# Miniprotein binders against q96jn8r1131to1294: the designs that were tried, part 180

Target 1, 164 residues: q96jn8r1131to1294
Amino acid sequence: TLEFLENHGKNILLSNGNRTATRVASYNQGIVVINQPLVPQLLVQVRIDFLNRQWTSSLVLGVITCAPERLNFPASACALKRAAWLLRGRGVFHNGLKICEKFGPNLDTCPEGTILGLRLDSSGGLHLHVNGVDQGVAVPDVPQPCHALVDLYGQCEQVTIVNP
Below, E stands for the ipSAE of ESMFold2; O stands for the ipSAE of OpenDDE; V2 stands for 0.75 times the mean of E and O plus 0.25 times the DockQ between their complexes.

## First folded at step 15 (miniprotein)

Design W99 (at its last look DockQ between E and O 0.82; V2 from the best seeds 0.83)
Fold by ESMFold2, look of step 15:
Structure W99 (fold): chain B 164 residues (1-164), chain A 83 residues (1-83)
Amino acid sequence: as target 1 above (164 residues)
Amino acid sequence: SKEEDLFKEAEEFAKLALEMLERNDYMYAAEYYLLAAEEALEAGNPELAFEYARKAIELAKKSGNEEFLEEAKELLKKIKKEL
């Protein structure tokens, strides 16, 4: 069963059997990681449960390839300078730097109820799904093992892991 | 060289900060300027690191995030020691 790891950002409270993450303060310190590595055929999905539209930017999705249990997380995922591939807004980032200007929908405008998915295909391609629709390959060659990561940044105050 | 690569990364983080400023995202702009300052310092350019850190501090004041502001001020102290 997929859960968020106990090692997470300091502003996160886990609930619902560690399947729901809530950012309970500020706008950052909201990084969570899913407990099982991605494996081909595994679709990891989270639902956006609660947004606060006062902030400009929203959640970040992505993967890390370093062991997540004892990592010291930065305040925001943008500061992950090693072993990280992230989707923010419409951009794709590798180790903090933008590698693609436009991929998929703008994550900053996804409403409450949106279900976002990450899937690693058999060749190492990272796919984004939005409400069940595959957006294609965001990153063609992600090393394995890797773990799905969500940064409950800005607008995004709560997400829940849901079954595909 | 390693210093040239770090300097290029500092410039890329500064460009990201400017993108965020254009969207009035002061929180991300401050975070990207702090990353730029860190990379510039590691590249052996404490004068450039000082300029980026000062920008991060000014933008952090707009956000009201005291924890980030303290982090940025601590980096500035480290940079001043190497000026």
Scores: ipSAE 0.807, ipTM 0.908, lowest interface PAE 0.8, mean pLDDT 92
Fold by OpenDDE base, look of step 15:
Structure W99 (fold): chain B 164 residues (1-164), chain A 83 residues (1-83)
Amino acid sequence: as target 1 above (164 residues)
Amino acid sequence: SKEEDLFKEAEEFAKLALEMLERNDYMYAAEYYLLAAEEALEAGNPELAFEYARKAIELAKKSGNEEFLEEAKELLKKIKKEL
């Protein structure tokens, strides 16, 4: 069963069998990691449950290749300076650096109810899915094992893991 | 060198901060300036770190994140010891 790990950002409250993450304070400290590592052809999806319009920006999606159980999470995913590939807005980031300016839809403008997915292909390419539609390879060769990461940042205050 | 790399990273974070400011995103801007300050400090450039930290503090106030503000202030104190 896919769940968020108990090791998470300070402002996160887990519920629904650890399948729902809610950021209960401020706009950051909202990183969560999914327990099962991504393996080829496994589609991991989260649904945006609630957006708080008082904030700017929104959730960050990505993967980490370090051990998530012992990770000391920074206030936001942008501060992950190692072992991290992130999708934010339309950009792709690696260890804090922007490696792609425009990829897929703008995550900052995804409405509530949007289902976002991550999937590794057989070649190690990380795919973004939006409402079931494969947006293509965001990261061509991701080291394995890796874990899906969600940063409930800014507007995004709640997400839930959903089955494909 | 390691210091040169750190300096470059500091500048990159500062650039990202400016990018966020262009979008009126004070939250990320503050965070990036803090990162820039940290890297600059580690790079052995406390003067630059000081500037970035000040910007981080200013923007943190705008964002209303007290916890982050305190973190930035703590970094500033650390930087001042190196000046």
Scores: ipSAE 0.870, ipTM 0.936, lowest interface PAE 0.6, mean pLDDT 96
ESMFold2 (binder alone), look of step 15: mean pLDDT 88; pTM 0.881

Design X73 (at its last fold request DockQ between E and O 0.89; V2 from the best seeds 0.85)
Fold by ESMFold2, fold request of step 16:
Structure X73 (fold): chain B 164 residues (1-164), chain A 83 residues (1-83)
Amino acid sequence: as target 1 above (164 residues)
Amino acid sequence: SKEDLAKKLIELYKKALELIEKGASEKEIRKLLKEVVKIAEKTGDLYLIDYAKLALEEFERGDLDDLRYYIKLALLYAKELLE
């Protein structure tokens, strides 16, 4: 069963059998990681449950290749300097630097109820799904093993893991 | 305006890089980075705020390479906001 790891950002409260993550303070310290590595047959999906539109930016979605169980996460995903590929706003970032100007939707404008999915294809390509629609390959060759990561940043105050 | 504040941040960050390059005092660099944080907070833009705070934190840790790194990320982001 897919769950968020108990190792998470300091402002996260886990509930619903560790399938729901809520940021309970500030705008950051909201990194969560899915407990199983991505494999080609696995689609990890989260639903945006609650947004606070007073903030300028929203959630970040992506993968890390470091073992997540004991990792000391930074306050914000923008400070992940190693082993991270992130979908942020309209862009794709690798270790803090933008590597693609535009991929998929603008995550900063996704409304409550949006279901965002991540999976690997057989070539190690990272795919984004939005409300069941494959957006294509965001990152062509992600090292394995990797884990799905969500940063409940800014606007995004709650997400829930949902089944496909 | 947010645009005026972003332009000010770009100016201040470029000055910070110059001070670091010429080996200016820690007191002078700290004063500038604290002003950067203050201006970034006035923008209300979370990434401007985060990069400013990260830069100051790395300066206080004595990590000049990471200080330069976050300054460069901040500059890239601020320029994109103005485009």
Scores: ipSAE 0.822, ipTM 0.914, lowest interface PAE 0.7, mean pLDDT 93
Fold by OpenDDE base, look of step 15:
Structure X73 (fold): chain B 164 residues (1-164), chain A 83 residues (1-83)
Amino acid sequence: as target 1 above (164 residues)
Amino acid sequence: SKEDLAKKLIELYKKALELIEKGASEKEIRKLLKEVVKIAEKTGDLYLIDYAKLALEEFERGDLDDLRYYIKLALLYAKELLE
């Protein structure tokens, strides 16, 4: 069963069998990691449940290749300096640096109810899915094992893991 | 405006790097980085704010490499906002 790990950002409250993450304070400290590593053919999806328009920006989605159970999460995904491939806005970031300017839809403008998915293909390419539509390869060769990471950042205050 | 503030941040970050290279006092650099945080907060842009805070944090920890790293990220982001 896909769940968020108990090791998470300080402002996160897990519920619904650890399938729902809610950021209960501020705009940050909202990183969560899904328990099972991404493997080829596994589609991991989260639904944006609630957006708080008080803040700007929104969730960051991606993968980490370090052990998530022991990770001391920074306040935001943008502070991850190693082993991180992230989708932020329309950009793809590796260890904080933008490696692609425009990819897929703008995550900052995805409305509530949007279902975002991550999937590794057989070649190690990381795919983004939006409402069931494959947006293509965001990262062509991701080291394995890796874990899906969601940063409930800015507007995004709640997400839930959903089945395909 | 946010744009004007972003431009100011870029200037201040460049100044910060200059001070570091010249071996300026910690007091002076800290003062500048705190100013950067204050200006970033005025923008309301969360990443401007976070990069500024991270820069200051790394400075306080004495990690100049990571300080430069976050200044770099801040500069890149600020410049993108102006495009």
Scores: ipSAE 0.865, ipTM 0.938, lowest interface PAE 0.5, mean pLDDT 96
ESMFold2, look of step 15: ipSAE 0.820; ipTM 0.921
ESMFold2 (binder alone), look of step 15: mean pLDDT 88; pTM 0.860
ESMFold2, fold request of step 16: ipSAE 0.818, 0.801; ipTM 0.912, 0.906
ESMFold2 (binder alone), fold request of step 16: mean pLDDT 89, 88, 89; pTM 0.865, 0.862, 0.864
OpenDDE base, fold request of step 16: ipSAE 0.864, 0.859, 0.863; ipTM 0.939, 0.938, 0.939

Design X74 (at its last look DockQ between E and O 0.97; V2 from the best seeds 0.84)
Fold by OpenDDE base, look of step 15:
Formats: C-alpha cells, structure tokens, sequence
Structure X74 (fold): chain B 164 residues (1-164), chain A 83 residues (1-83)
C-alpha cells in the first residue's frame, strides 16, 4: 500500500492511513515522501485536495535517491542540494538548478482536484502524469532506487495518494 | 515594485559575494544578508524569501560553499523574474 512516510516535514499532519498529508502551518515545512520506491511501471498519484490562496506558488513534485527514512527534511524542496530531481512550476530542477525551462503544465496553477502522477519507464525516464495524461519524460535517466517526493508548498495545503 | 526589489536583491547578492571574496568581517556580511532577507520579505515571493533565508542560515552555520550555492540560486531566480 502506498503511504506517506512518518518522516516528514514539521508542518505536516498525516491522516487517512497516512495517505493524506496536510500542511497545518505556514507555507513550508511540508515535504512528504511516499514509502515505496518508484519502480518501472508503477504509477504513483496524488490529488491536490486543498489550496490556500493566502500563499503563492504551489506544490513541488519529484524524486529523491537518498534514504528517505533518515533524511532531515529542509523547510522546502528548493533547499535540497543533492539527490533530488524536482518539478516546480514549469521547470525541472536537479539539486536546485533548473535543467529544463518549460515542461508540462504549470504546477503553480493546477486547481484543486488535479491528479498528478509520477512513473518510471523501462529506460529510467521519469514521467509526469496530469489527470491521467502522460506529459512525457521530465527526467530522462533517474537513478534507482528513488522515492517520490511531494512538497506541500505555498498554496498547496493538502494532498492525498490516489490509485490509478 | 517586485521587479525593483528583485533588482536591488541582485545588487546586494553581488555585493555579498564581493565581501566574501575580500574577506570582509562577519559582522558586515551578516548585516548585508539580514538586509537581503528584509528586502526579500517585501517581495512576497516565497522563493525569493526562502533563498534569502537559506543564504543567511548557511552563513551563520559557517558554510561558505553552501552560502555561495544559495546566493547563486537566488540570483538565477531573481534574474528570471526580470525576463
């Protein structure tokens, strides 16, 4: 069963069998990691449950290749300096640096109810899915094992893991 | 405006790097980075704010490499806002 790990950002409250993450304070400290590593053909999806328009920006999606159970999470995903491939806005970032300027939809403008998915293909390419539609390869060769990461950042205050 | 603030931040970050290279006093660098944080907060842009805070945090920790790293990110982001 896909769940968020108990090791998470300080402002996160897990519920619904650890399938729902809620950021209960501020705009940051909202990183969560899904328990099972991404393997080829596994589609991991989260639904944006609640957006707080008090803040700007929104969730960050991506993967980390370090051990998530022991990771001391920074306040935001943008602070990750190693082993991180992230989708932020329309950009793809590796260890904080933008490696792709425009990819897929703007994550900052995805409305509530949007279902975002991550999937590795057989060649190690990381795909983004939006409402069931494959947006293509965001990262062509991701080291394995890796874990899906969600940063409940800015507007995004709640997400839930959903089945395909 | 946000753009004006971004330009100011770029200026200050460059100044910070200069001070670091010159071996300026910790007090002077800290004061500058604290000013950067204050200006960043005026923008309302969360990443502008966070990069500024991260820079200051790394400075306080004595990690100049990571300080330079976050200044770099801050500069890149600020410049993107002006494009």
Amino acid sequence: as target 1 above (164 residues)
Amino acid sequence: SKEDLAKKLIELYKKALELIEKGASEEEIRKLLEEVVKIAEKTGDLYIIDYAKLALEEFERGDLDDLRYYIKLALLYAKELLE
Scores: ipSAE 0.821, ipTM 0.924, lowest interface PAE 0.6, mean pLDDT 96
Fold by ESMFold2, look of step 15:
Structure X74 (fold): chain B 164 residues (1-164), chain A 83 residues (1-83)
Amino acid sequence: as target 1 above (164 residues)
Amino acid sequence: SKEDLAKKLIELYKKALELIEKGASEEEIRKLLEEVVKIAEKTGDLYIIDYAKLALEEFERGDLDDLRYYIKLALLYAKELLE
């Protein structure tokens, strides 16, 4: 079954059989990783459960290509300098640098209840889904194995893994 | 305003890069990066704040390559906000 790994940001509390992640302090230290690598048939979906609009930015979605079980996560996903491909706001970032100005919706404006999904296609392209609708290829040819990552950053205080 | 603070931060980051290139003292660079953090916090923008803190942290670790890297990210983000 899909679960968040026990190795996660320091401000995360896991619940609901490790399918729900809550950031319980501050605005950062909220990185979580899905326990299975992505494969073409696997759609990883999370629902935004709670937002706190006092913060200026919201969650980040993406993938890492390093093995996540013992990785020492930085405070914020923006500090991932290696092996990371991230969707942030409307941008796509590789190792901290923007590689695409506009892809899909602005994640900083997604309301509570939004369901966000990640999957690989058969060519290794990373797809974003929003409320069940495929937004297309965000990142061509992501190295494998890779794991889905969520940073409960800023506004985003809770997400839950949901079935497709 | 947030725009005025972002312009100030761009100026300070460029000065920091100049000091690093010239081999200025640790105290001079650290004081500048601490001022950057103080100004960044006034913006209330989480990425401006994070990049400023990351730059200072990498300087304290002695990692000038990572310091330059986070200054680059900070400059790119601040310029995007002004557009």
Scores: ipSAE 0.775, ipTM 0.894, lowest interface PAE 0.8, mean pLDDT 92
ESMFold2 (binder alone), look of step 15: mean pLDDT 83; pTM 0.798

Design X75 (at its last look DockQ between E and O 0.92; V2 from the best seeds 0.84)
Fold by ESMFold2, look of step 15:
Structure X75 (fold): chain B 164 residues (1-164), chain A 83 residues (1-83)
Amino acid sequence: as target 1 above (164 residues)
Amino acid sequence: SKEDLAKKLIELWKKALELIEKGASEEEIRKLLEEVVKIAEKTGDLYLIDYAKLALEEFERGDLDDLRYYIKLALLYAKELLE
């Protein structure tokens, strides 16, 4: 079933059968990746379990287009310079640069309990779901294969993979 | 004061690009980038902090292209904060 990969950020502790990721130190070193590539019929969902609102920013959600099992992840997703498409705050970023100023909700303000989903459509379009509601296409042509990624950054200290 | 610190960071990042372009000493550039990290940490803004640290790290690796890249990202982010 869906699990976070054992290859993850240095500050991550996996639990609950590798379906829960907790950042146990600092504000970064919290990148986790889902163990299966996205395919059109797969909806990857995570629930925000715990936020520490003292930080200025929150989780990043997105995809990487290379095999993640042996990648050396940077401390923060903002340093992913290649093969990454990220939803951050209200923006969409490709390889560190903002390519869309506003898409969907502001991830920095999503409360605990929010369920965030990623899915590819048949054209390779990346969809964001929020609490079960499709927000539309964030990125129209993501190369396949790609894997869902969460950076437990700043405010976000715990997420859990949940069923659709 | 966060606004004042962000304006100071923009000034310092522009100065860093100037020093790089004119071939200033590595010690002068390092000193400036280290000051940028200290000021970024005072802001408490995580992206200002991360971009400042990433720029210094790329400078220490001798990767001037990536140094300029992270300074560009930092400038874009800092200007967005002031708007």
Scores: ipSAE 0.779, ipTM 0.897, lowest interface PAE 0.8, mean pLDDT 92
Fold by OpenDDE base, look of step 15:
Structure X75 (fold): chain B 164 residues (1-164), chain A 83 residues (1-83)
Amino acid sequence: as target 1 above (164 residues)
Amino acid sequence: SKEDLAKKLIELWKKALELIEKGASEEEIRKLLEEVVKIAEKTGDLYLIDYAKLALEEFERGDLDDLRYYIKLALLYAKELLE
């Protein structure tokens, strides 16, 4: 079963069999990683449960290619300097640097209830899904194995892993 | 305004890089970076804030390479806000 790993950001509280992550303090320290690595044709989805409009920006989605179980998570995904491909706002980032200016919908403006998915295709392309709609390839060639990462950042206060 | 503050931050980041390259005193650089954090906090923009804090943290750890890295990211982000 898909769950968030126990190794997570300091402000995260896991519940619902570790399928729900809630950031319980501040705007950061909210990184979580899904336990099973992304493999081709596996669609991993999270639902935005709650937004706290006290803050700006919102969740970051992506993948990491380092071992997540022992990763010392930084306060935010923007501090990941290696082995990280991230979707932030409308941009795609690799190790902190923007590699694509405009991709898919703006993650910062996704409302509660939005279901966001990540999927690897047979060519190693990382796809973003939004409410079941494939937005295309965000990253064309992602090293494997990789794990899906969610940064409950800014407005995004709670997410839940959902089945397709 | 946030825009004005972003412009100010860009100036300060450039100054920070200049000070680093000139071998300015640690105290002078620290003061500047702390000022950057304060100004970033006034914007309310979380990434302006976080990049500033990360830069200061790296400076305090003595990692100039990562300091330059986060200054670069901060500059890029601030410039994007003005587009």
Scores: ipSAE 0.861, ipTM 0.937, lowest interface PAE 0.5, mean pLDDT 96
ESMFold2 (binder alone), look of step 15: mean pLDDT 87; pTM 0.840

Design X76 (at its last fold request DockQ between E and O 0.92; V2 from the best seeds 0.86)
Fold by ESMFold2, fold request of step 16:
Structure X76 (fold): chain B 164 residues (1-164), chain A 83 residues (1-83)
Amino acid sequence: as target 1 above (164 residues)
Amino acid sequence: SKEDLAKKLIELYKKALELIEKGASEEEIRKLLEEIVKIAKKTGDLYLIDYAKLALEEFERGDLDDLRYYIKLALLYAKELLE
C-alpha cells in the first residue's frame, strides 16, 4: 500500500492511514515522500485537497534518489542540493537549478481536486500525469532507485494519495 | 512595488557577490545579507524569502560555496519574476 513515510517535514501531520498529508503551520517544512520506490508499473498519484491562495507559490512534485527514511529534509524543496529532480511551477529543476523552462502545466495554478501522477517509463524517464493525462517525459533517465516526493509548499496545505 | 523590490534585490545580490570576491569583512557581508532578507520579506514572495534566508544561513555557517549557490538561485528567480 502506498503511504507517506513517517520521516517528513516538521509541519506535516499524517492521517487517513498515512495517505493524507496536511501542512499545519507556516508555508514550508512540508516535504513528504512516498514509501515505495518508483518502478515502471507503478503510478503514484496525489490529489490536491486544500489550497490557501494567500501564498505566492504552490506544491513541488518530484523524485529523490537517495534513501529517504533517515534523510534530514530541508525546510523547503528548493534547498535540496543533491539527488533531486523536481517539477516546480512550469519548470524542471535538478538539484536546485532549472534545467527546463517549461514542462507540462504550471503547478502553481493547479486547482483543488487536481490529481498529479508520477511514473517511470522503461528507459527511466520520469513522466508527469495530470488528471489522467500523460504530459510526457519531464526528466530522461532518472537514477534508480528513486522515491516520489511532494513539498506541500506555500498554497498547498493538503494532499492525499489516490489509486489510479 | 514587488517589481521595484525585486530589482533592488538583484542589485544587492550582485553587490554581495562583489564583496565576497574581493574578500570584504564578514561584518560588511553580513549587514548586506541581513538587508537582503529584510527586503525579501517585504516582497511577500516565498522563493525570494527562502533564497535570502538560505544565503544568510550559509554565510553564518561559513560555507561560501553554498552562499554563492543560493545567491545564484535567487538572482535567476528574481530575473524570472521581472520577465
Scores: ipSAE 0.828, ipTM 0.918, lowest interface PAE 0.6, mean pLDDT 93
Fold by OpenDDE base, fold request of step 16:
Structure X76 (fold): chain B 164 residues (1-164), chain A 83 residues (1-83)
Amino acid sequence: as target 1 above (164 residues)
Amino acid sequence: SKEDLAKKLIELYKKALELIEKGASEEEIRKLLEEIVKIAKKTGDLYLIDYAKLALEEFERGDLDDLRYYIKLALLYAKELLE
């Protein structure tokens, strides 16, 4: 079963069999990683459960290719400077640098209840799914193995892993 | 305004890079980075704040390469805010 790893950001509280992550303080220190690596055709999805609108920005979603169990999490995903491909706002980022300016919907404006998914295709392309709709390839060639990462950042204070 | 502060941050980051290249004292660079953090906080923009904090942290740990890296990210982001 898909769960968040016990190794997570300092402000995260896991619940619901480690399938729900809640950021209980501040606007950052909210990185979580899903236990099972992404494999081709596996759709991993999280639902935005709660948004705290006192903050700006929202969750970051992506993958890391380093060992998640040993990762020393920074305060935010934007600090990841290696082995990271992230979706932030409408942009795609590699190791902190924007490699695509406008991709898919703006993650900063997704409402509560939005289901966001990540899936690798057979060629190593990373797809974003929004409410079950494939938004296309965000990253054309992602190294494997990789793990899905969610940064509960800014407005996003709770997410839950949901089954397809 | 946030826009004005972003412009100021860009100037200060460029100055920071210049000081590093010139081999300025640690105290001078530190003070500038701390000022950048203060100004970033005034914007309320979380990424401006985080990049500024990261830059200062890397300086304090003595990693000039990562310092330059986060300054680069901060500059790129600040410039985007002005578009």
Scores: ipSAE 0.862, ipTM 0.938, lowest interface PAE 0.5, mean pLDDT 96
ESMFold2, look of step 15: ipSAE 0.826; ipTM 0.918
ESMFold2 (binder alone), look of step 15: mean pLDDT 88; pTM 0.869
OpenDDE base, look of step 15: ipSAE 0.855; ipTM 0.935
ESMFold2, fold request of step 16: ipSAE 0.806, 0.821; ipTM 0.912, 0.915
ESMFold2 (binder alone), fold request of step 16: mean pLDDT 89, 89, 89; pTM 0.875, 0.876, 0.874
OpenDDE base, fold request of step 16: ipSAE 0.861, 0.858; ipTM 0.938, 0.938

Design X77 (at its last look DockQ between E and O 0.91; V2 from the best seeds 0.85)
Fold by ESMFold2, look of step 15:
Structure X77 (fold): chain B 164 residues (1-164), chain A 83 residues (1-83)
Amino acid sequence: as target 1 above (164 residues)
Amino acid sequence: SKEDLAKKFIELYKKALELIEKGASEEEIRKLLEEVVKIAEKTGDLYLIDYAKLALEEFERGDLDDLRYYIKLALLYAKELLE
């Protein structure tokens, strides 16, 4: 079954059979990674369970292409300057630099209950799903193997892995 | 106030880049980078805060290339806030 890896940000508490991640302090140190690499048949989905709207920004969603099990994660996903493609706010970022101004919804305004999904298509394109609806290709050719990553940043204090 | 702080943030980072290129002392550069962190914290904007802290950390590590990298990211973000 899909779970968050035990190797995660320092402020994360895992629960619910490692399918729920909670940030228990501050605004960062909240990076989590899904325990299986993405493959074309796999849709990884998380539900936003709890938001604290007092922060200016919210969760980041994306992929990393380096092995995550013993990786030393930075405090925040914005410091991933290698091997990372991230959906952040309205944009898509590659290794810290914005490569697309607007792709899907603004992640900073997604409410509690939103279900966000990631999958690869047969061409290596990374797709975002929002509440079951495919938003199209965010990144056309992601190197494999890659792992889905969530940064419980700012507003986002809890997410849970859910079935498609 | 946040807009004024973002303008100060940009001004101080441009000055920091000039001091680095002119070979100013470590103490001069550190004080400026620390002031940027304080300005970022006053804004309450999480990405300004993160970029400012990352830049200072790379300076303390002696990594001027990564220092310039995070200043670049910070400046791009701060300019978007003013748009």
Scores: ipSAE 0.810, ipTM 0.913, lowest interface PAE 0.7, mean pLDDT 93
Fold by OpenDDE base, look of step 15:
Structure X77 (fold): chain B 164 residues (1-164), chain A 83 residues (1-83)
Amino acid sequence: as target 1 above (164 residues)
Amino acid sequence: SKEDLAKKFIELYKKALELIEKGASEEEIRKLLEEVVKIAEKTGDLYLIDYAKLALEEFERGDLDDLRYYIKLALLYAKELLE
């Protein structure tokens, strides 16, 4: 069963059997990690449940290759300096540095109800799915094991893990 | 304007890097980094704010390498805002 780990950002409240994450304060401290590591052909999806438009920017989606259970989460994903591949806006970031300027849709403008997915292919490529549509390879070779990470940042206040 | 603030943001961090290289006093550097945080907050841009806070935090921890790292990220982001 896919769930968010109990080790999460300070402003996160888990519910619905740890399948729903809600950021209950401020705009940050909202990082969550999915319990099961990504393996080839496993599609992990989250739905954007609620957006708070008093903030700018939105969720960050990606993977980490360090052990998530003991990770001291920073206030935001942008602070991750190692073992992190992130999708932010239209960019792809590795350890904080942008490695791709334009990839897929702009995550900052995804409306409520958008379903975002991550999947590893057989070659280790990390794919982004948007509402069931494969957007292509965001990161061509991701070290394994890795865990899907969601940063409920800015506008994004709630997400829920959904089945394909 | 946000654009003007972003330019000021960039200017101050360039100055901060210069001060660090020259071996300026910790107090002088801290004051400058705090000013950058204030400017970032005026913009309302969350990542400007976060990068600035991260930089200041690393400085206070005495990690100059990570300080430089977050200043770098901050500058890159700020420049993108001006494009």
Scores: ipSAE 0.852, ipTM 0.934, lowest interface PAE 0.6, mean pLDDT 96
ESMFold2 (binder alone), look of step 15: mean pLDDT 86; pTM 0.829

